# Ledger of designs, part 9: VHH binders against Probable cyclic pyranopterin monophosphate synthase (moaC)

Target 1, 244 residues: Probable cyclic pyranopterin monophosphate synthase (moaC), of Pyrobaculum aerophilum (q8zyf8)
Amino acid sequence: MIVDISKKPDVFRYARASANADVKKCNTAVAAKAATVASRYLPFLHPLPLSATAWCKDGKFYVEGIAHWQTGVEMDVLFGVLVGLLGSGAVKIENLRVEIKQKQTTPPIIENVNTSEAPITREGDLVASAYGRMKVVNLDIVKNPVEKGHPIYAAQTAAALNAKRLCELLGGPCPSVQHFKIEIITSDSVEVRTFIKARDITPAPEALFSAGVALLTIWDMIKKYEKDENGQYPYTYISELHLD

## First folded at step 16 (VHH)

Design ag5 (from ac5 with S52N)
Fold by ESMFold2, fold request of step 19:
Structure ag5 (fold): chain B 244 residues (1-244), chain A 117 residues (1-117)
Amino acid sequence: as target 1 above (244 residues)
Amino acid sequence: EVQLVESGGGLVQPGGSLTLSCAASGFTFSSYDLAWYRQAPGKKRELVAYINSGGNIVYMKSVKGRFTISRDNAKNSVYLQMNSLRAEDTAVYYCAAEYGEDFIDYWGQGTLVTVSS
């Protein structure tokens, strides 16, 4: 389900997310745009009128967003970081996390950062695998249905659908998906492995995207139980996401 | 004025039982998710049990099978039945209420549970 927020007042909702990645040129325009449409890709997110910016500094990629609205924007900006890094050619992403989440009655002061585009290049084999790992506080919750549904089954479904949709966000030539498989394991963390075959161009970005979407879908479904008393996620984050 | 008032805390021996209650006022109780959190001395506050407005229940692994959360919408109350208590259950227990999913909206002041010989 999409949680009922009909009685929440509009306040300024702010979040900033980041990840570490080694990329030569940051596609911050794609990141900012992706954040604004995240609810079209992560199935339980509320649509909202997000303003987003993105930048890179010291090996980290950042997205921040603001909405005067009824619900938080942390999942939207996390999605922006994921897509922005894929649009920047990242093959390894570390520590994708919410740095801060806030609500306030007055508008926050945000400097506009000029965004830039980077070329989207696809190199690699027609068979790709990716691995992702997410740290969570309440691992047992992932294994069972919650009010939004079963986190693992929802993640599998969201990943399969999204394996075909990355080109909507990045543009350029799209792989024709011939096979997709996903495995989700709950050990001391949530681990995801995706496997994809495509016909003419490498699906390596789609393998990463699908793994990231699976983890973000799980995070969104359990976030009520993950946040601390201040609404922050000090111990919930995607620790690694990479091609095999 | 919103109020969440916990009661039922106290001293109990290991293996014993205790029932916590939280009485709520000042908001539409049936629309809110209710939860118990706890904070041991020098530790961070942690979720113990969560009951959504629709009745879905989530427990922390260390209390699953020993603790039971329930709600009574007619009495605007949420309860935590704690059985087979252990020394590590010693903490201040807080009642919490949340509408939506972004932030806990209301916290109680807490009730102390001490499990010792």
Scores: ipSAE 0.758, ipTM 0.907, lowest interface PAE 1.4, mean pLDDT 92

Design ag6 (from ac5 with S53D G54S)
Fold by ESMFold2, look of step 18:
Structure ag6 (fold): chain B 244 residues (1-244), chain A 117 residues (1-117)
Amino acid sequence: as target 1 above (244 residues)
Amino acid sequence: EVQLVESGGGLVQPGGSLTLSCAASGFTFSSYDLAWYRQAPGKKRELVAYISDSGNIVYMKSVKGRFTISRDNAKNSVYLQMNSLRAEDTAVYYCAAEYGEDFIDYWGQGTLVTVSS
């Protein structure tokens, strides 16, 4: 389900997310745009009027967002980081996390509003595989239905749908998917593997994207149980996301 | 104004049982998710159990099978039945209420549970 927020007041909701990745040039324009449309891709997010910006510094990629609205924006900015790094050519992403989320009655100041584009290139074979791992506090919860539904089944569905949709965000033609497979395993963490065959256009970015979407969908579905007393996620993050 | 008042804490022997209660006032109780958190000395506050407005229940792994959360909307109260208590359950237990999904809206002051022989 999409949680009922109808009685929440509008206040300024802020979040900043980051990840480590070694990219040569950052596509921060794609990241900022992706954050504003994240609710179209992560199935349980509320639409909201997000303003977002992105930047790179010292091997980290950042997205921050603000909305004067009824719900938090941390999942939207996490999605922005994921897409921005894929648009920057990343093949390995580490420590995708929420650095902070806040609410307040006065507008926060958003910095680095100028963004830039980087060339989006696709290199690789017509068969691609990716691996992702997410650390969670309450791993047992992932295995069972929660208020929003069953996290694993929802993640599998969201990933399959999204495997065909990354090019909408990055531009250019979408790969014609011929086969998609996803496995989600709960060990001491949530682990995902995706496998895609496509014709004409390498689906390597889509393998990463669908793995990331699966993990973010699970995170969104369990986030009520993961946050600390201040609404932060000190122990919940995507530790690894990379091509095989 | 809004109040969440915990009670029922105390000293208990290992293997014993204790029932915590939290009485709420000042908001529409039936519309809120309710939770119990705990904070052991020198540790961060952690979720123990969560019960949604529709009755969906989630437990932390370490308490699953030993603790039971329940709510009584007629009495504006949420409860934590704690069985088979262990020394590591020693903590201040906090009642929490949340509407929507972004932040905990209301916290209680806490009640101390000590499990010691």
Scores: ipSAE 0.683, ipTM 0.875, lowest interface PAE 1.6, mean pLDDT 91
Fold by OpenDDE, look of step 16:
Structure ag6 (fold): chain B 244 residues (1-244), chain A 117 residues (1-117)
Amino acid sequence: as target 1 above (244 residues)
Amino acid sequence: EVQLVESGGGLVQPGGSLTLSCAASGFTFSSYDLAWYRQAPGKKRELVAYISDSGNIVYMKSVKGRFTISRDNAKNSVYLQMNSLRAEDTAVYYCAAEYGEDFIDYWGQGTLVTVSS
């Protein structure tokens, strides 16, 4: 289910997301672009006119977004960070989180940062595996159907679909995926493991992407219950995402 | 004017029961998700129970099996039946209304629940 926002007034909405990663060059252009089309890849996001900016500073990758619309943009910017880092060649992502989410009646002031493009190099094996972990406040909610559906099943489907679509965001050739599997475990956190076999080029970025998408899908589905009294997510974050 | 008014709070012994009510006015009640939050002394406000406009229900793990959230759209009211109350349930309980999934739109003033022997 895509939540009904039809009766909500347009207000200015802002969000900033970040993650830690060791990348030599930051593909900020890809990040900003990805944020604006996140609804095409995450099942239950509303399409909205989003302006996004991305930058790297002190070992952190940032994406912020602004919209004058009926719903928040925090998931969009999270998605931007994920894709941006993958486009930057990251093989490990840590502490992917929402820094701040705001709504207001006046236009927010955002930094105008120059975007840069980094070339994408695909090197590695034709088989790739990734692991992701997400910390949540209410783990038991993830195990059962919620308003948007069952988070685990939705995440599995979203991951499978998106494993084939990263090239649309990064450019370049798409791996010919021969095999994809995903496992999601709910222990003390949400854990995702992805495996991809490709025919022609390394699917390592796709393994990370699909795992990330799975986690973000779950996050989106339970965000109503994860947000604090101020609408923030101080305790919900993707702690790690890396290639095995 | 939008109003959410909680009632039913009070002092109860451990193991006791209490029913909280929240009466809403000033907005299209049936279109909103409703929730109960609580804030214990020195702690942050936390979600207790959630009921969507479609009737989907979610509970915090700590209250699951003991608390029951329900809504009556005809009466513009939401309820929280609390059974098997514990000392750790002591808090100010707030009624909340949300349209969409971004921010809580409306808050009540809260009602105090004290569980003590």
Scores: ipSAE 0.901, ipTM 0.953, lowest interface PAE 0.6, mean pLDDT 95

## First folded at step 17 (VHH)

Design ah1 (from ag1 with S53D G54S)
Fold by OpenDDE, fold request of step 19:
Structure ah1 (fold): chain B 244 residues (1-244), chain A 117 residues (1-117)
Amino acid sequence: as target 1 above (244 residues)
Amino acid sequence: EVQLVESGGGLVQPGGSLTLSCAASGFTFSSYDLAWYRQAPGKKRELVAYIHDSGNIVYMKSVKGRFTISRDNAKNSVYLQMNSLRAEDTAVYYCAAEYGEDFIDYWGQGTLVTVSS
């Protein structure tokens, strides 16, 4: 379910997310755009009018966003970072996390950074696989149904759906997916492995995307239990996401 | 004025039991999720138990099978029954109320639970 926020007042909501990746050029425009439509791809996010900005600095990719709305925007900006890095040609993403999220009555000051757009280049075989790992505080919670449903089943469904939709965000044609498989393991972390076979175009980005979406879906479903007393996520993050 | 007032804390022997209560006022209690958090000395505040307005419940692994969270909307109260208490359960326990999923909206002042022989 999508959590009821109907009685919450509008306030300024801010969040910044980041990740480490080695990319030649940062596709910040794609990141910012993706953040604004994250709710269409992550099942239980609220749609909201997000203003987003993205930039690269010191080997990190950042996305921040603000909205005058009834709920947080941290998942939106996380999604932006994921898609932005994929659009930048990243094959490995590390330490995808929420830097900070805030709510306040006055408009926050956000970075005024010029966005850039780079052409999307796809490289690889018609078969691709990806691995992702997410650190959580309460791993046991992931193994059982929560208010939003069962995190594992939701993540599996979200991943399959999103494996076919990355082209909507990056542009260009979408691979004709012939086979999709996902495995989610809860050991000391949440681990996701995706496998995609496509007919015509390499699905390497889709493998990463679907794995990332699976993890973010789980994160969203358990975030009420993962946030600290200040609403932050100091110990919840996607430690790694990479092609196999 | 919003108020959350915890009670029931105290000194208890290992293996003992204690029931915490939190009385709420100043907001629509039945519409809020409720939770118990705890903070041990030198440690971060951590979630102990969560009960949604729908009645769904989540526990921290370390307290599962020992603690029980419940709510009484008619009394605007949330409870934490703690059984088989351990020394590591020693902490200040906080009652919390949340509407939505962004931030905890309201906190109690906390009640100290000390488990010691």
Scores: ipSAE 0.909, ipTM 0.957, lowest interface PAE 0.5, mean pLDDT 95
Fold by OpenDDE, look of step 17:
Structure ah1 (fold): chain B 244 residues (1-244), chain A 117 residues (1-117)
Amino acid sequence: as target 1 above (244 residues)
Amino acid sequence: EVQLVESGGGLVQPGGSLTLSCAASGFTFSSYDLAWYRQAPGKKRELVAYIHDSGNIVYMKSVKGRFTISRDNAKNSVYLQMNSLRAEDTAVYYCAAEYGEDFIDYWGQGTLVTVSS
């Protein structure tokens, strides 16, 4: 279910997300663009007119976004960070989190950052596996249906769908996926394992992407209960996402 | 003017029961999700239970099976029935109203619940 926001007034909404990754060149253009179309890939996000910017600093990748709309943009910018880092050739992502989200009646001051594009090179095996872990406050909630549906089932479906769509964001050829498998475990955290076999080109980025999407889908579905009294997410984050 | 007014707090022995009420005014109550939060001394405010405008309910693990959240739209009220109370349930309890899933829109002033022998 996409939450009903039809009676909410438009206000300026801001969010910034970040993650750590070891990349030589940052594809910030892809990140910013991806943030603006996150609703096409994450099942329960509202489409909204988002302006996004991305930058790299001190080993961190940042995406921030603003919208004058009826809902928040934190999931959009998280998605931007994920895609940006994948587009930058990251094979390991750490501490993907929302740094801050804000709501205000006046436009926020956003720094203009020049974005750059980096060519994506696909090298590797025709099979790929990825692992992701997300820390949550309320793990028990993930195991049961919530307002938006069942988080595990939704995440599985979202991951499978998105395993075939990363090329729409990064450009270039899409792997011909022959097999996709996903496992989600709820222990002391939410853990996701993906496996992809492709016919023609390495699906390594897709393995990471689908795992990330699964986690972000779950995050989105439980975020109402994960936010603190100030609407922030101090204890919810994707701790690691990497290729096996 | 928007108001959320909690009542029903007090001192109760371990194993006891207490019912909290929250009376709301000044907004379209039936359109909002409602929640109970609590804040223990020296701790952060935490979610206890959530009831959506659709009627769907979510409980935190710590209170599941013991607490029951309910709402009465005709009375613009939300309730928290607390059974099998424990010392760790001691806190100021707040009712909250939220439209959407971004920020809590409205807070009550809180009511103190003390569980002690």
Scores: ipSAE 0.880, ipTM 0.942, lowest interface PAE 0.6, mean pLDDT 95
Fold by ESMFold2, fold request of step 19:
Structure ah1 (fold): chain B 244 residues (1-244), chain A 117 residues (1-117)
Amino acid sequence: as target 1 above (244 residues)
Amino acid sequence: EVQLVESGGGLVQPGGSLTLSCAASGFTFSSYDLAWYRQAPGKKRELVAYIHDSGNIVYMKSVKGRFTISRDNAKNSVYLQMNSLRAEDTAVYYCAAEYGEDFIDYWGQGTLVTVSS
């Protein structure tokens, strides 16, 4: 389910997310745009009027967002980082996390930065596999239905749908998916492996994207139980996401 | 004025039982999720148990089977029955209320539970 926020007043909601990746040029324009439409891709997010910016510094990719609205924006900016890095050609992403999440009655101060766009480079085989790992505090909860539904089944569904939708965000030719498989294991962390066969162009970005979407869907479904007393996520993050 | 007031903390022996209560006022209790958190000395506050307005319940692994959360909307109260207490359960226990999913809206002042090892 999408949580009832109908009685919450509007306040300024801010979040900043980041991840580590080695990329030559950062596609920060696609990251900022993706954050603003994240609710169309992560199934339990509320639509909201997000303003977002993105930048790179010292091997890290950042997205921040602000909305004067009824709910937090941390999942939106996490999605922005994921998509921005894929649009920047990343094949390995580490420590995708929420750096800070805030609410306040006055507008937060954000740095105004210009975003840039770069074309996606698609290199790889027509068969691709990706692996992702997410650290969570409440791993046992992932194995069972929660308020929003069953995290694993929802993640599998969201991943399969999104394996076909990355090109909506990045542009260019879309892989024709011929096969998609996902495995999710909940041992000492949440681990995901995706496998895609496609026609004509490599689905390597889609293998990463679908794995990331699976993990973000799980995170969103359990976030009530993961956040600390200040609404932060000190122990919840995607530690690695990479092509095999 | 919103208030959450915990009571029932104290000193108990390992294997003992204790019931915590939290009385709420100043908001529409039945519309909120309620939770118990705890904070051991020098540690971060952590979730113990969460009860949704729908009646769904989530327990952390460390307390599942030993603790029971319940709510009484007529009395605007949430409870934590703690059985089979262990030394590692020693902490200040906090009542929390949340509407939506972004931040805990209200916190109690906490009640100390000490389990002698």
Scores: ipSAE 0.683, ipTM 0.878, lowest interface PAE 1.6, mean pLDDT 92
Fold by ESMFold2, look of step 17:
Structure ah1 (fold): chain B 244 residues (1-244), chain A 117 residues (1-117)
Amino acid sequence: as target 1 above (244 residues)
Amino acid sequence: EVQLVESGGGLVQPGGSLTLSCAASGFTFSSYDLAWYRQAPGKKRELVAYIHDSGNIVYMKSVKGRFTISRDNAKNSVYLQMNSLRAEDTAVYYCAAEYGEDFIDYWGQGTLVTVSS
């Protein structure tokens, strides 16, 4: 289910997300664009008129977004960080998290406007696997149906669909997926492993993307139960996401 | 004026029971999700139980099987039945209301529950 926001007032909704990654050149343009269309990829997000910007600093990749709208934008900017790092050639991403989200009557000031493009490149074998881990406050919620549906089944479906859709965001040649497999395990965290076979073009970015999408789909489905009294996520984040 | 008023807190021995109540006014109660949160001394506020306007219920692992959340839309009230209480359940308990999914819209003032031998 997409939550009913029909009675919420329009106010300025702001969020900033970040992750650590060791990349040579940051593709901030693709990150900002991806954030604006995140609702087309994460199945329970509301469409909204997002303005987004992205930048890199001191080994971190940032996306922030603003909408004058009826719901928060933290999932949109998290998606922007994920896609931006994949477009920057990242093979290891750490601490993908919401730094802050806010709502306010006046427009927020956006001061970080460093936007750049980098060529999209693909390196790797025609068989790829990725691993991701997300810390959550209450793991038991992930194991059972919630209002939006079953988090694990929804994540599996979203990941499979999205394994074929990264090219829409990055451009360039697309792998022809021959096989996709995903395992989601709840231990002391939510763990995901994706496996993709493709022909001609490495699916390594798609292995990472589908793992990230699975975790973000789960996060979105449980976020009502994860946020603190101020609407923040001090304990919910994707701690690692990397190729195997 | 929106109000959420908790009641029913107090001192109870381990293994005992309490029922918390939260009376709401000033908004369309039936359209909102309701929740109980708690905050122990020196700790962050944490979710205890969440009941959606649809009646769907979510419990945190630490209270599942011991606590029961319920709502009565005719009385604009949400309840928390707490059984098999433990010392670690000692906290201020807060009623909360949310429409949509971005932020909790309304908070109560809290009611203290102390579980002490």
Scores: ipSAE 0.753, ipTM 0.900, lowest interface PAE 1.2, mean pLDDT 92
Fold by OpenDDE, fold request of step 19:
Structure ah1 (fold): chain B 244 residues (1-244), chain A 117 residues (1-117)
Amino acid sequence: as target 1 above (244 residues)
Amino acid sequence: EVQLVESGGGLVQPGGSLTLSCAASGFTFSSYDLAWYRQAPGKKRELVAYIHDSGNIVYMKSVKGRFTISRDNAKNSVYLQMNSLRAEDTAVYYCAAEYGEDFIDYWGQGTLVTVSS
């Protein structure tokens, strides 16, 4: 379910997310755009009018967003980072996390960064596999239904759906998916493994994307329980996401 | 004025039981999620139990099976029944109220629970 925020007043919400990746060119435009439509891809996010910016610095990819709305935007910017990095040709993403989340009555000051668009090049085989790991505070919560539903089942569904939709964000043709498999394990962390076979073009980005979306879906579903007393996520993050 | 007032804290022996109460006022109680947090000395505040306005409940693993969170909307109160208490349960326990999923909206002042022989 999508949480009821209907009685909350509009206030300024800000968040910044980041991740480490080795990319030559940063597709920041794609990141910012993706952040604004994150709710279309993550099942339980509220649609909201987000203003987003993205930049690369010192091997980190950043996305920040502001909305004058009824709920937070941290998941939106996380999604932006994920998609931005994929659009930048990243094959490995590390330490995808929320840097800061804020709520205030006055407009926040955000960085004014020029966005750039990089061409997307798909390289790889017609089969691809990806692995993702997410660190959480309360792993046990992931194993059981929560208010939004069962995180594992939701993530599986979200991943499958999104494996076919990355092209909407990155542009270009979509791989004709012939097979999709996802495995989610909850051991000492949340681990996701995706496998995709495509008919025509490499689904490598989709493998990463679907794995990432699975993790972000889980994150979103448990975020109420993972946030600290200040609403932050100091110990919840996607530690790694990479192609196998 | 919004208020959350915890009560029921105290000294208890290991294996003992204690019930915490939180009385709320100043907001539409039934529309809020409620939670208990705790903070042990020298440690960070952590979620103990969460009860949604819908009635869905989530527990931290360490207290699952021992603690029970409940709410009474008619009394604008949330409770934490703590059984089989352990020394590691020693902490200041805070009542919290949240509408939505962004930030905790309201906090109580806390009540101290000490589990010691």
Scores: ipSAE 0.910, ipTM 0.957, lowest interface PAE 0.5, mean pLDDT 95

